# VHH binders against F-box only protein 17 (Fbxo17), part 24

Target 1, 286 residues: F-box only protein 17 (Fbxo17), of Mus musculus (Mouse) (q9qzm8)
Amino acid sequence: MGARPSRRQMTEARRLALTKLPPELLVQVLSHVPPRALVTRCRPVCRAWRDLVDGPSIWLLQLARDRSAEGRALYALAQRCPADADADADADGNRHDEFPFCALARFCLRAPFGRNLIHNSCGEQGFRGWEVEHGGNGWAVEKNLTLVPGAPSQTCFVTSFEWCSKRQLVDLVKEGVWQELLDSGQIEICIADWWGARENCGCIYRLRVRLLDEYENEVVKFSASPNPVLQWTERSCRQVSHVFTNFGKGIRYVSFEQYGRDTRSWVGHYGALVTHSSVRVRIRLS
Short names: E, the ipSAE of ESMFold2; O, the ipSAE of OpenDDE; V2, 0.75 times the mean of E and O plus 0.25 times the DockQ between their complexes.

## First folded at step 6 (VHH; framework vhh_lunsekimig_d3)

Design x07 (from s30 with F99V; at its last look DockQ between E and O 0.85; V2 from the best seeds 0.00; counts 0 for: unsure alone 63.0 < 65)
Fold by OpenDDE, look of step 6:
Structure x07 (fold): chain B 286 residues (1-286), chain A 121 residues (1-121)
Amino acid sequence: as target 1 above (286 residues)
Amino acid sequence: EVQLVESGGGVVQPGGSLRLSCAASGFTFDDYALYWYRQAAGIERELIASITSGGSTNYVDSVKGRFTISRDNSENTMYLQMNSLRAEDTGLYYCAAEVTPEQWKSMYDYWGQGTLVTVSS
């Protein structure tokens, strides 16, 4: 009974067989490999494979497989994407070397479209990923008083009797949306936030979302300033949402900024509740 | 420097009326929400009325139908018309302006010194 070659040996033999393929055919074959596997399994095989994975060709073929209207629009833009990974060099020449991959590879790996680009949006991980300023007794994380639909966690951030603020700066390019794509005029940035008050204490809530350039200068801003929820009023969670369209060229960051406080100056955490924050990117069909 | 100056407080009988004013300076008045707070003796400060930059108003239930908040952007002044005053309305009334810097930073409430309203028979 001949020992069935171990799955490892078969994979190695297949790898060896694939190394004999012309580069053009190899690109076709590799284009069917999932993005993560390309980077973790294929790229380390040899220099030739590495170079193919680092180049745009495989990724363009992957993008071409999406025949949806959005996929076609994206593919058209991807064809114009500069091949040189060096475009992410900060003005100071510091290659944020975290991804030696081309912009298209980064896009395919990070899959930014439709993904919530806000980290820890419900506070399940405390304040990780947030820049926080504490007023009064500061921010706290609590369980939701009411179910927030679609939230990844039923937790929320709670403010105190003085203004509390927190921000998350989303780097769109780091999340996989390359600069030329952002500048194409076909990208929309969708933001949403859920907020509410305690039944026994009113709150004030404010949202500011700013699109920033590479220098963190404000290019465009959305602000929501709803009326305060007053004490003993309805426990309903409210949603604020906005879509940035046609925001021009040079956008790099989304600054998601939340503010809240109570209306009674009570010691503790009786201020605005915020949760399920989201920043999502999509392509608009021309 | 942001400054808020309340005026119009005084002693009034139950059922009487007062009009409070808040003169604001040192910021773009029309861009920010404004608030009236009050603080009764031994009680924590409470928000009683608000007006957004767009003119939307909100009131605590205890003052609904009796108090009216308004703003005059041309004069940088906010008002609180108080009618049908009750003994429970007695307290220090504070004007507050919500101010946020252009860059991300904590939001601040700027407060006046307050004006005393006393409702007594």
Scores: ipSAE 0.640, ipTM 0.875, lowest interface PAE 0.7, mean pLDDT 89
Fold by ESMFold2, look of step 6:
Structure x07 (fold): chain B 286 residues (1-286), chain A 121 residues (1-121)
Amino acid sequence: as target 1 above (286 residues)
Amino acid sequence: EVQLVESGGGVVQPGGSLRLSCAASGFTFDDYALYWYRQAAGIERELIASITSGGSTNYVDSVKGRFTISRDNSENTMYLQMNSLRAEDTGLYYCAAEVTPEQWKSMYDYWGQGTLVTVSS
């Protein structure tokens, strides 16, 4: 029976044929490859492919395919992105030498718009991802007594008879929202939280959300300080929300800080219940 | 040195009135939420009245309509006007000021020493 090229030989020949495409055509071909495959499979092929994946053109073509109003607004801003800018801290040379990402690549890989950037928002993974300060008997996690709309898990964090605090720091640049995009004046940062009290035990709940610069200094703040929920006064869960706009240049982090306690000094977990915390980023349409 | 000092407690007959004061030193009330707590014998102390920095008030049902919390930021003093007192109102009354930390890591209150209110025939 006549011999045909092996699968290995055909794969090698096909790989060599692709590397010989003119750069203009290769960019078009690679722009149809999913972001993860571009960085893991296409980038290592040869220097020409590496240079294309490390540059902006492939990623701009991918962003251009979103023809929605949001996609067109994003694309206009993406064209302004510096070709060689690193979205991380300035001095991270080792990462760039070994496996560099341009800012547009990171955006496409991370897909930060519309996604909740708070990890473990309902306590479904215990305290993973949260920095925690325990007061009284400390924080606990338990199942929700009342359905919380849209929560990925029906669990919550519960506080005790002394102030409990917890915080999550969101690095917007690491999540793919490159600095020029943040500085554009067209980004909104949407935050929300859900809180409540147990039946027959009041609580005090506080929220502070701060936008921080690259040095972690506070630039913008939102605080919610609702009146205490007194025992037998109100029992439904509540949402607090805020949209940061027009926050100027230089923002990098969101510090999401929550506080709670009870009003009765009861041993145990009878303080404020907190769940479904969120930070979302979107482009402002004008 | 930060202090909260309650005053105005004493002995009163049922149906009588008292006015408690809480004076601050070492800080100003301006941006603080302020609280009155009550502790009866054998019971944990409980929040009975609160006032925000903007002057919004809240009360437990057992004192609503009888007690009035107020603040005078110019005198750095909070008040609790207690009318129609009952035997059940007997206890130690504490003032507290909620402190929002500069750093996220801790939240705490300043507390007074308490002033005793006794309602008896």
Scores: ipSAE 0.665, ipTM 0.882, lowest interface PAE 1.2, mean pLDDT 86
ESMFold2 (binder alone), look of step 6: mean pLDDT 76; pTM 0.751

Design x08 (from s57 with T52E; at its last look DockQ between E and O 0.85; V2 from the best seeds 0.69)
Fold by OpenDDE, look of step 6:
Structure x08 (fold): chain B 286 residues (1-286), chain A 120 residues (1-120)
Amino acid sequence: as target 1 above (286 residues)
Amino acid sequence: EVQLVESGGGVVQPGGSLRLSCAASGFTFDDYALYWYRQAAGIERELIASIESGGSTNYVDSVKGRFTISRDNSENTMYLQMNSLRAEDTGLYYCAAEVYEGDWSMYDYWGQGTLVTVSS
């Protein structure tokens, strides 16, 4: 009874067989491997495979498989992506070597399109990922008073009797949207936020979303300033949304900034509730 | 420095009228929302009227139809026209401005208040 070669041995034998393929054919074969598996399983095989995974060729082929209008538009832009675009070079030329991969690899791995780029948008993890300024008794996290549709968690951030502020700075390039893609004029940035008030206490809510350059200078901003919700107003969850289009070149960051307070100066957390914040990127079809 | 100075308070009989003014300085007046608060004796301060930078107004139910908030951006002054005053309108009235400071901080600036007394 011949010992069936272990799945590991078969994978190793197959890997060895694949190493004998011409690079061009190997690229074709590897292009069918999922992005994470390329990095975690294929890249470590040998130097030759590493070099192929680190290069743009495999990733271009992966992108080419999406025949949708969006996929075609993205592929066209990807073909113009510089191979050596050190996406992680800070202004000082310091390569934050977190990802030794080309920009296209990062894009495929991070899959930024349609993904909510805001972390911990509902406060399930407390204030992780947020810069926070506390007014009054500060921010708190609570359960939603009403169901927020589509929210990953039914929790919210709640403000106090003085202005509470919080911000998340989204690095679009780190999230996988390479700079030339951002600068193409075909990218849209969609933002949304949910907010509300307590029935027994009014609130003021403000949203400011700023697109920033690599130096964190403001290039364009959106501000929402809805009227205060006054005391004894019906409990409602409200949505603010905006789409940045044609925002020009040089955008790097999205600064998502939320502000809230109550209208009664009550001790505790009776101010605006905010939850289910989102920043999403998509490609616009010309 | 941001400054808000209220004026126009006084003693008035029930059914009377007053006009409060808030003179503002030290910030770009037309870019910010402005508020009138009041504080009755023994009661916490409450928002009674707001006017956004775009001119949208909001009122607490107790003052709707009686009070009118307005702003003159050319004079950096906000007003509160108070008609049909009632005893329950008695209190210290504060002007406030919502102002951005620093990179992403927000603060309310307050005046010293003006006293409104409605008494027979």
Scores: ipSAE 0.707, ipTM 0.891, lowest interface PAE 0.6, mean pLDDT 90
Fold by ESMFold2, look of step 6:
Structure x08 (fold): chain B 286 residues (1-286), chain A 120 residues (1-120)
Amino acid sequence: as target 1 above (286 residues)
Amino acid sequence: EVQLVESGGGVVQPGGSLRLSCAASGFTFDDYALYWYRQAAGIERELIASIESGGSTNYVDSVKGRFTISRDNSENTMYLQMNSLRAEDTGLYYCAAEVYEGDWSMYDYWGQGTLVTVSS
């Protein structure tokens, strides 16, 4: 008969009752909880739950649920190329309890595969996230006059009458792709960029994408050096893309470096336009 | 210290020829694209010819078929052979190079210019 408990009391009672489950069942139950809730809601419940969330088993179960070809390949790699637990604790430098030491947890939380690892890829946040060197009147951000296919924002960066340079350094390990996974030989790094010139203007565009080791030394390079555009007759953009494969061990960073200017030395922003820059990681299927 | 020095300018009659040179120093010449720009009175400099490190060339329409850009990596020198010169070709001719500085920044380096005058 008794009084009806509140929503808070029912939630607390359910958490406490779950502490009585055999560990095997608790792991199964917790494996169905979304990664963010595992670290924010489940981890603080008690030491046993914290130890499970900080360990690898729950996260391996989550990976195993992806039955696609990519998911099966990743699960096999995670078992064959497990992360060094001590390196994870040092690698991210993060001491918050909501960030477990386990590399699998970081992977599940950050979800790096299939996501563009370049942030602010179209200039929608100004220059946030980019290291920038301004030539002439410098870089500016403006709205696209024509649609750029697949872009998350219809904005672009535009250059001036002297070389404008900018780059973004992507830390693949910090994004969740642990070092042993990168070293596995089964990872591809896909890059792309979109560029163009204003109508009746010329431009010069250059792209350099470098894969760097943990000391930021260059290991692999891709360069695109299209011929200068001396007169642009259409407003449609051109795409450059490349896939890094078979790049060996020790890669940690992608340095995505872009360059542009005009051909006429006109004051203002009449140089190359760039937008929709991307770095994506995927598992090689075989 | 990056330096570019043009030479070979002068006065020539319409229909004549000149060969410009650009001597370069202070950078790894072979690795970089090189450019000729010209500047007529009252106009900003305009790219007229380019040559990539691999030898690929590009020209603005007004000089195609008349001008030839080339490079000699053993002499660290770029050239512009100018044939069938016209009055509108009169101006200062600058060589330029795009050069990486530091880890990832790119800059232009320019010569001082050499004057080409096409007149009777």
Scores: ipSAE 0.558, ipTM 0.832, lowest interface PAE 1.5, mean pLDDT 85
ESMFold2 (binder alone), look of step 6: mean pLDDT 80; pTM 0.784

## First folded at step 7 (VHH; framework vhh_lunsekimig_d3)

Design y01 (from x02 with E101T; at its last look DockQ between E and O 0.85; V2 from the best seeds 0.75)
Fold by OpenDDE, look of step 7:
Structure y01 (fold): chain B 286 residues (1-286), chain A 120 residues (1-120)
Amino acid sequence: as target 1 above (286 residues)
Amino acid sequence: EVQLVESGGGVVQPGGSLRLSCAASGFTFDDYALYWYRQAAGIERELIASITSGGSTNYVDSVKGRFTISRDNSENTMYLQMNSLRAEDTGLYYCAAEVYTGDWTMYDYWGQGTLVTVSS
């Protein structure tokens, strides 16, 4: 009764067998491995595998497998706009050690397209991820008064009787959109925000979204200044949305800024409610 | 320095009319939304009318159809035409400007207010 090699021995034998493959074939095989598994399981196997995972070849093959219109467009861009290996070097030459991977690897791992790049968009985690300025009694988090469609959580941020402000700075490159891709002119940045008022108290709401360069200089901005919701108006959630197109080269950050206050100067949190904020990146199909 | 100066308040009989003015200085008037607030005795300040930089107006229901907010950008002046005045319209009327300050902060500049008294 021949001892069935242990699962560990089979995995080791398979690993050994794969290490004997020519690099070109190995790249083909590894390209079928999910991105996270490439980094967590394949990269640590040996130096040769690490080098292959750190290079663009595997990731390009992965991109090539998406035959959707978007996937094809992205693949074409990835070929034309190769991620410079050094683009992650800060002005001071300090490689942000956090991502030793090529830009394509980062993209595949982070999967930024269609993902909401705003963190804690509904306040389910308090104010985590937000820079906050408090007016009056400051910001609070509460449950939504009405159902907000599509929201990951039915919570919202609520302002007070003085202007409350909050901002989130989204690093697009950190989120996986490499600089050359951003600069390609084929990327769109879609923003959306939900806001409302209490029935018993009106509110003023403002949204400002700015695209910033690597130095955090404003390149282009969108501002929404809807009319105040006055007291005893219908409880409806309102949406603001905008798509940045053709925003030029050199964009790095999205500054998502929300402002709100009440119209009655009431002590407490009777100002604008904001929730389900989103920043999404997509590729424009020519 | 940003300054807002209200004028035009006074005593008027019920059914009468007043026109308030707010002269603004010290900021780019055309770029900002402007507001009229009022504060009755013992009551919190309330927004009663707004006008955006684009000229869109909004009114609280209690003044709708009676009050008209307008702006003259050439004169840096906002107006509130008040018709069919009622006793409940009595109060201190404030002009306010919504202004972005700093990198991502908002601030309201206020006038000193003008008193409107509607009495028989």
Scores: ipSAE 0.804, ipTM 0.934, lowest interface PAE 0.6, mean pLDDT 90
Fold by ESMFold2, look of step 7:
Structure y01 (fold): chain B 286 residues (1-286), chain A 120 residues (1-120)
Amino acid sequence: as target 1 above (286 residues)
Amino acid sequence: EVQLVESGGGVVQPGGSLRLSCAASGFTFDDYALYWYRQAAGIERELIASITSGGSTNYVDSVKGRFTISRDNSENTMYLQMNSLRAEDTGLYYCAAEVYTGDWTMYDYWGQGTLVTVSS
């Protein structure tokens, strides 16, 4: 008879037994722990564990496990990461509720590659995350009548009879792409947007995407200015896309700016529709 | 201050021709798309022709083949050559420009309009 340890107690006893492992074995064990658990649960265990989580070895081992061409290219760049790459990122004048002890840890925690860095890309959360300027009767959100391939929600933003403007500012460093990685010449920034017209109504659509430095000054831009749609006879959607490459040093932000209106000055929401906006970061291969 | 001033309207018989001009100032003319709209009595303004900064043109079906939009960036002037005019072409003709204002906001600017009357 006797009390049996709870799952919580057995987990803690197992964790304490692991403090006796040689550092090289402990690194291997800890490298299989998800990034958030490493910083929230493993780091506080003792000084030895904290030093391993605060150092690069665990994070390098996690990155090394991706044996794809992309993973190998990233690992090569991660091996060259300065030990203090993001040490002063928290001294921008404001602190965050994050664990940014080294650049590799932040990258693993935020997982920025392949993820859409645009929040609320289809309007499924109203205008949350977007800065908007309403023209005419303003922006509205509605259901897609035509399937938009790959969209996380079948909703869109719709414009009115005067220019409607909206934008989202993406902080690439905050998303985990450390500055030396951005400056490496091996990063591509991929953007896309989907737009269309309402049936039997014309529209005008514009997209401007700007790469900004840390002072928010424009360094590089891409603009899409398709001809107005004057005779659209049914709802359809079109994609605009662009890849920024070889953009030099000092980039920190992506300003994703989109615009629409109608061609007939009709009161209501008969202007361009936009949805499934995206900003993605990837490593350049070859 | 952005200004757009139309001229060249008048009275013409069916089948006739007119050339409208739009003189522009207060913005970098060659960087922006420009537009002609028309407004018949009791009807909303409708975009009828556009020209990009690079010179690409687009027209509503009712004017294709009869109207020609053009621009002269050295004179900051846009034109609309209207041929084979019909009674339904009667209305006020406005030039317009899309212009960035502030850092990232876009607004419409309009001229005052020039009247075209097609009657026999």
Scores: ipSAE 0.615, ipTM 0.848, lowest interface PAE 1.2, mean pLDDT 86
ESMFold2 (binder alone), look of step 7: mean pLDDT 81; pTM 0.794

Design y02 (from x02 with D108E; at its last look DockQ between E and O 0.88; V2 from the best seeds 0.74)
Fold by ESMFold2, look of step 7:
Structure y02 (fold): chain B 286 residues (1-286), chain A 120 residues (1-120)
Amino acid sequence: as target 1 above (286 residues)
Amino acid sequence: EVQLVESGGGVVQPGGSLRLSCAASGFTFDDYALYWYRQAAGIERELIASITSGGSTNYVDSVKGRFTISRDNSENTMYLQMNSLRAEDTGLYYCAAEVYEGDWTMYEYWGQGTLVTVSS
């Protein structure tokens, strides 16, 4: 008994052997496969497997495996508020979107609950993902000189002597939180931001977070408008946070809008700093 | 057309008082934060007082207790009451209003300034 078959060869043999299982057992087996592998490795095996991956049953079983309080609440909610499997299909059953899998598959692949839906939250990728309007000398990205607790990167966006604006639009449905789930009344949207200024500099900081419908019309708003800080002497940034609850039906987007400038009209980047911005979704438990 | 117009500047002796006004046209103050800035000779323009839409005020230390910012949204006017004026208060005084414009961008409207001269 020489060398073992390669991992790729053994995986292929196991998949071929699994095609002989009764459909009921195959569903159970496939439900233990990580979401990425279901799509990339299992779906191409044959039409029967493709049909199972494209359907809801495997994905619902994946949700059921999280036996935590949050996981059980999500599973129950997913059963009570099922996604409309054919909402995007035409009369012939053809889908017209870039994500060809059912809503449960999207949820499992994207894993939106607990994850920060703001990407590039600290400027570690420059301005990628942000819509930016530059005032004065514009936005810049710099290393944090003061530790920001829990930040995934110790970098920040800094503003100038005229208002600098930037925004990220989060499509909750694209992130896997299907519309019926959003409309359930049991979803909370948690936002946070960290802001400050250079030591011994003044700043003005503003945050506006809006929940928008599918037409991008404002439905709910949160604003933070702290008084200007005329001289920043703190060794750490300040946090602002808010939880949206009871926001009704029809919400699709979160518009995360942040703004800053200095108080002294100095050429350069002496205005408000912002970093560690977040949008998170969770189940409301009571 | 959005316009901010300051008035009430002039020449005053040390210890005197002035009341500056900032009248807006083309928009209403109701939901916006309002600011007074001062530019003394040889330095950049600096924020000296602010007032939120809810009426919360803030001042630089050099004017605390002597200057009072206020707003009258029904007259679309902001004021700066300046008491116990000193020579170092001499400068050009600007009002400003921060505004959300378009869908999500922030802009700031500025007045042209009113001159305050404190001399003995």
Scores: ipSAE 0.602, ipTM 0.845, lowest interface PAE 1.3, mean pLDDT 86
Fold by OpenDDE, look of step 7:
Structure y02 (fold): chain B 286 residues (1-286), chain A 120 residues (1-120)
Amino acid sequence: as target 1 above (286 residues)
Amino acid sequence: EVQLVESGGGVVQPGGSLRLSCAASGFTFDDYALYWYRQAAGIERELIASITSGGSTNYVDSVKGRFTISRDNSENTMYLQMNSLRAEDTGLYYCAAEVYEGDWTMYEYWGQGTLVTVSS
């Protein structure tokens, strides 16, 4: 009864067998491995495998497999707008050590398209990920007064009797959208925000979203200044949305800024409620 | 320095009219929303009218149809036309402006207020 080689021996034997493949064939085989597994399991195998995973070839093949309209468009862009190896160098030439991978690898790993790039958008984690300026009694996190459709959590940020401000700066490149892709003119940035008032107290709400360059200079902005919700008006969640199109070259960051206060100057947290904020990136289909 | 100066307050009989003015300086007037607040004796300050930079207006129900907020960007002045005044309209009226300062901070500026007294 021949001892069945242990799963470990089979994995090692398979690994050994794969290492004998020509690089071209190995790239084809590895392109079928999920992105996370490529990095966590394949890259550590040997130097040759590491080099292949760090290069663009495997990732391009992965992109090529998406036959959707968006996938085809993205693949075409990836071929035309190759990620410069040095694009991850900060202004000081320091490679952000966090991603030794090519920009395509980062894209495949982070999967930025369609993903909400806003962290903690409903306040379920308190103020984590947000820069906050407190007016009055400051920001608070509460449960939603009404159901917000599609929200990952039924919580919201609530403002006070003085202007409260909060911001999240989204690094698009860090999220996986490489600079050349951003500069291609085919990327759209979709923003949305939900806001409301308490029934017993009105509020003022403002949204400002700015696209910033690598130096955090404003290139283009969207501002929403809806009329105040006054006291004893219907409890309804309202949505603000905007799509940035053709925003030019050199965009790096999205500054998502929310502002709110009450209309009665009441002690506590009676100001605007904000929740389910989103920044999403998509490719425009020609 | 941002300054807001209210004027036009006074004593008026019920059913009468007043026009308040708010002269603004120290900021780009046409870029910002403006507000009228009022504070009656013993009552908290309340927003009664607003006008956006685009000219959209909103009113509290108690003044709707009687009060009109407007702005003249050429004069950096906001107005509140108050008609059919009632005793309940008595109070100190404040002009306010929201202004962005710095990178992403919102500031609110207030005038000193003008007194409106509606009495028989």
Scores: ipSAE 0.779, ipTM 0.922, lowest interface PAE 0.6, mean pLDDT 90
ESMFold2 (binder alone), look of step 7: mean pLDDT 81; pTM 0.791

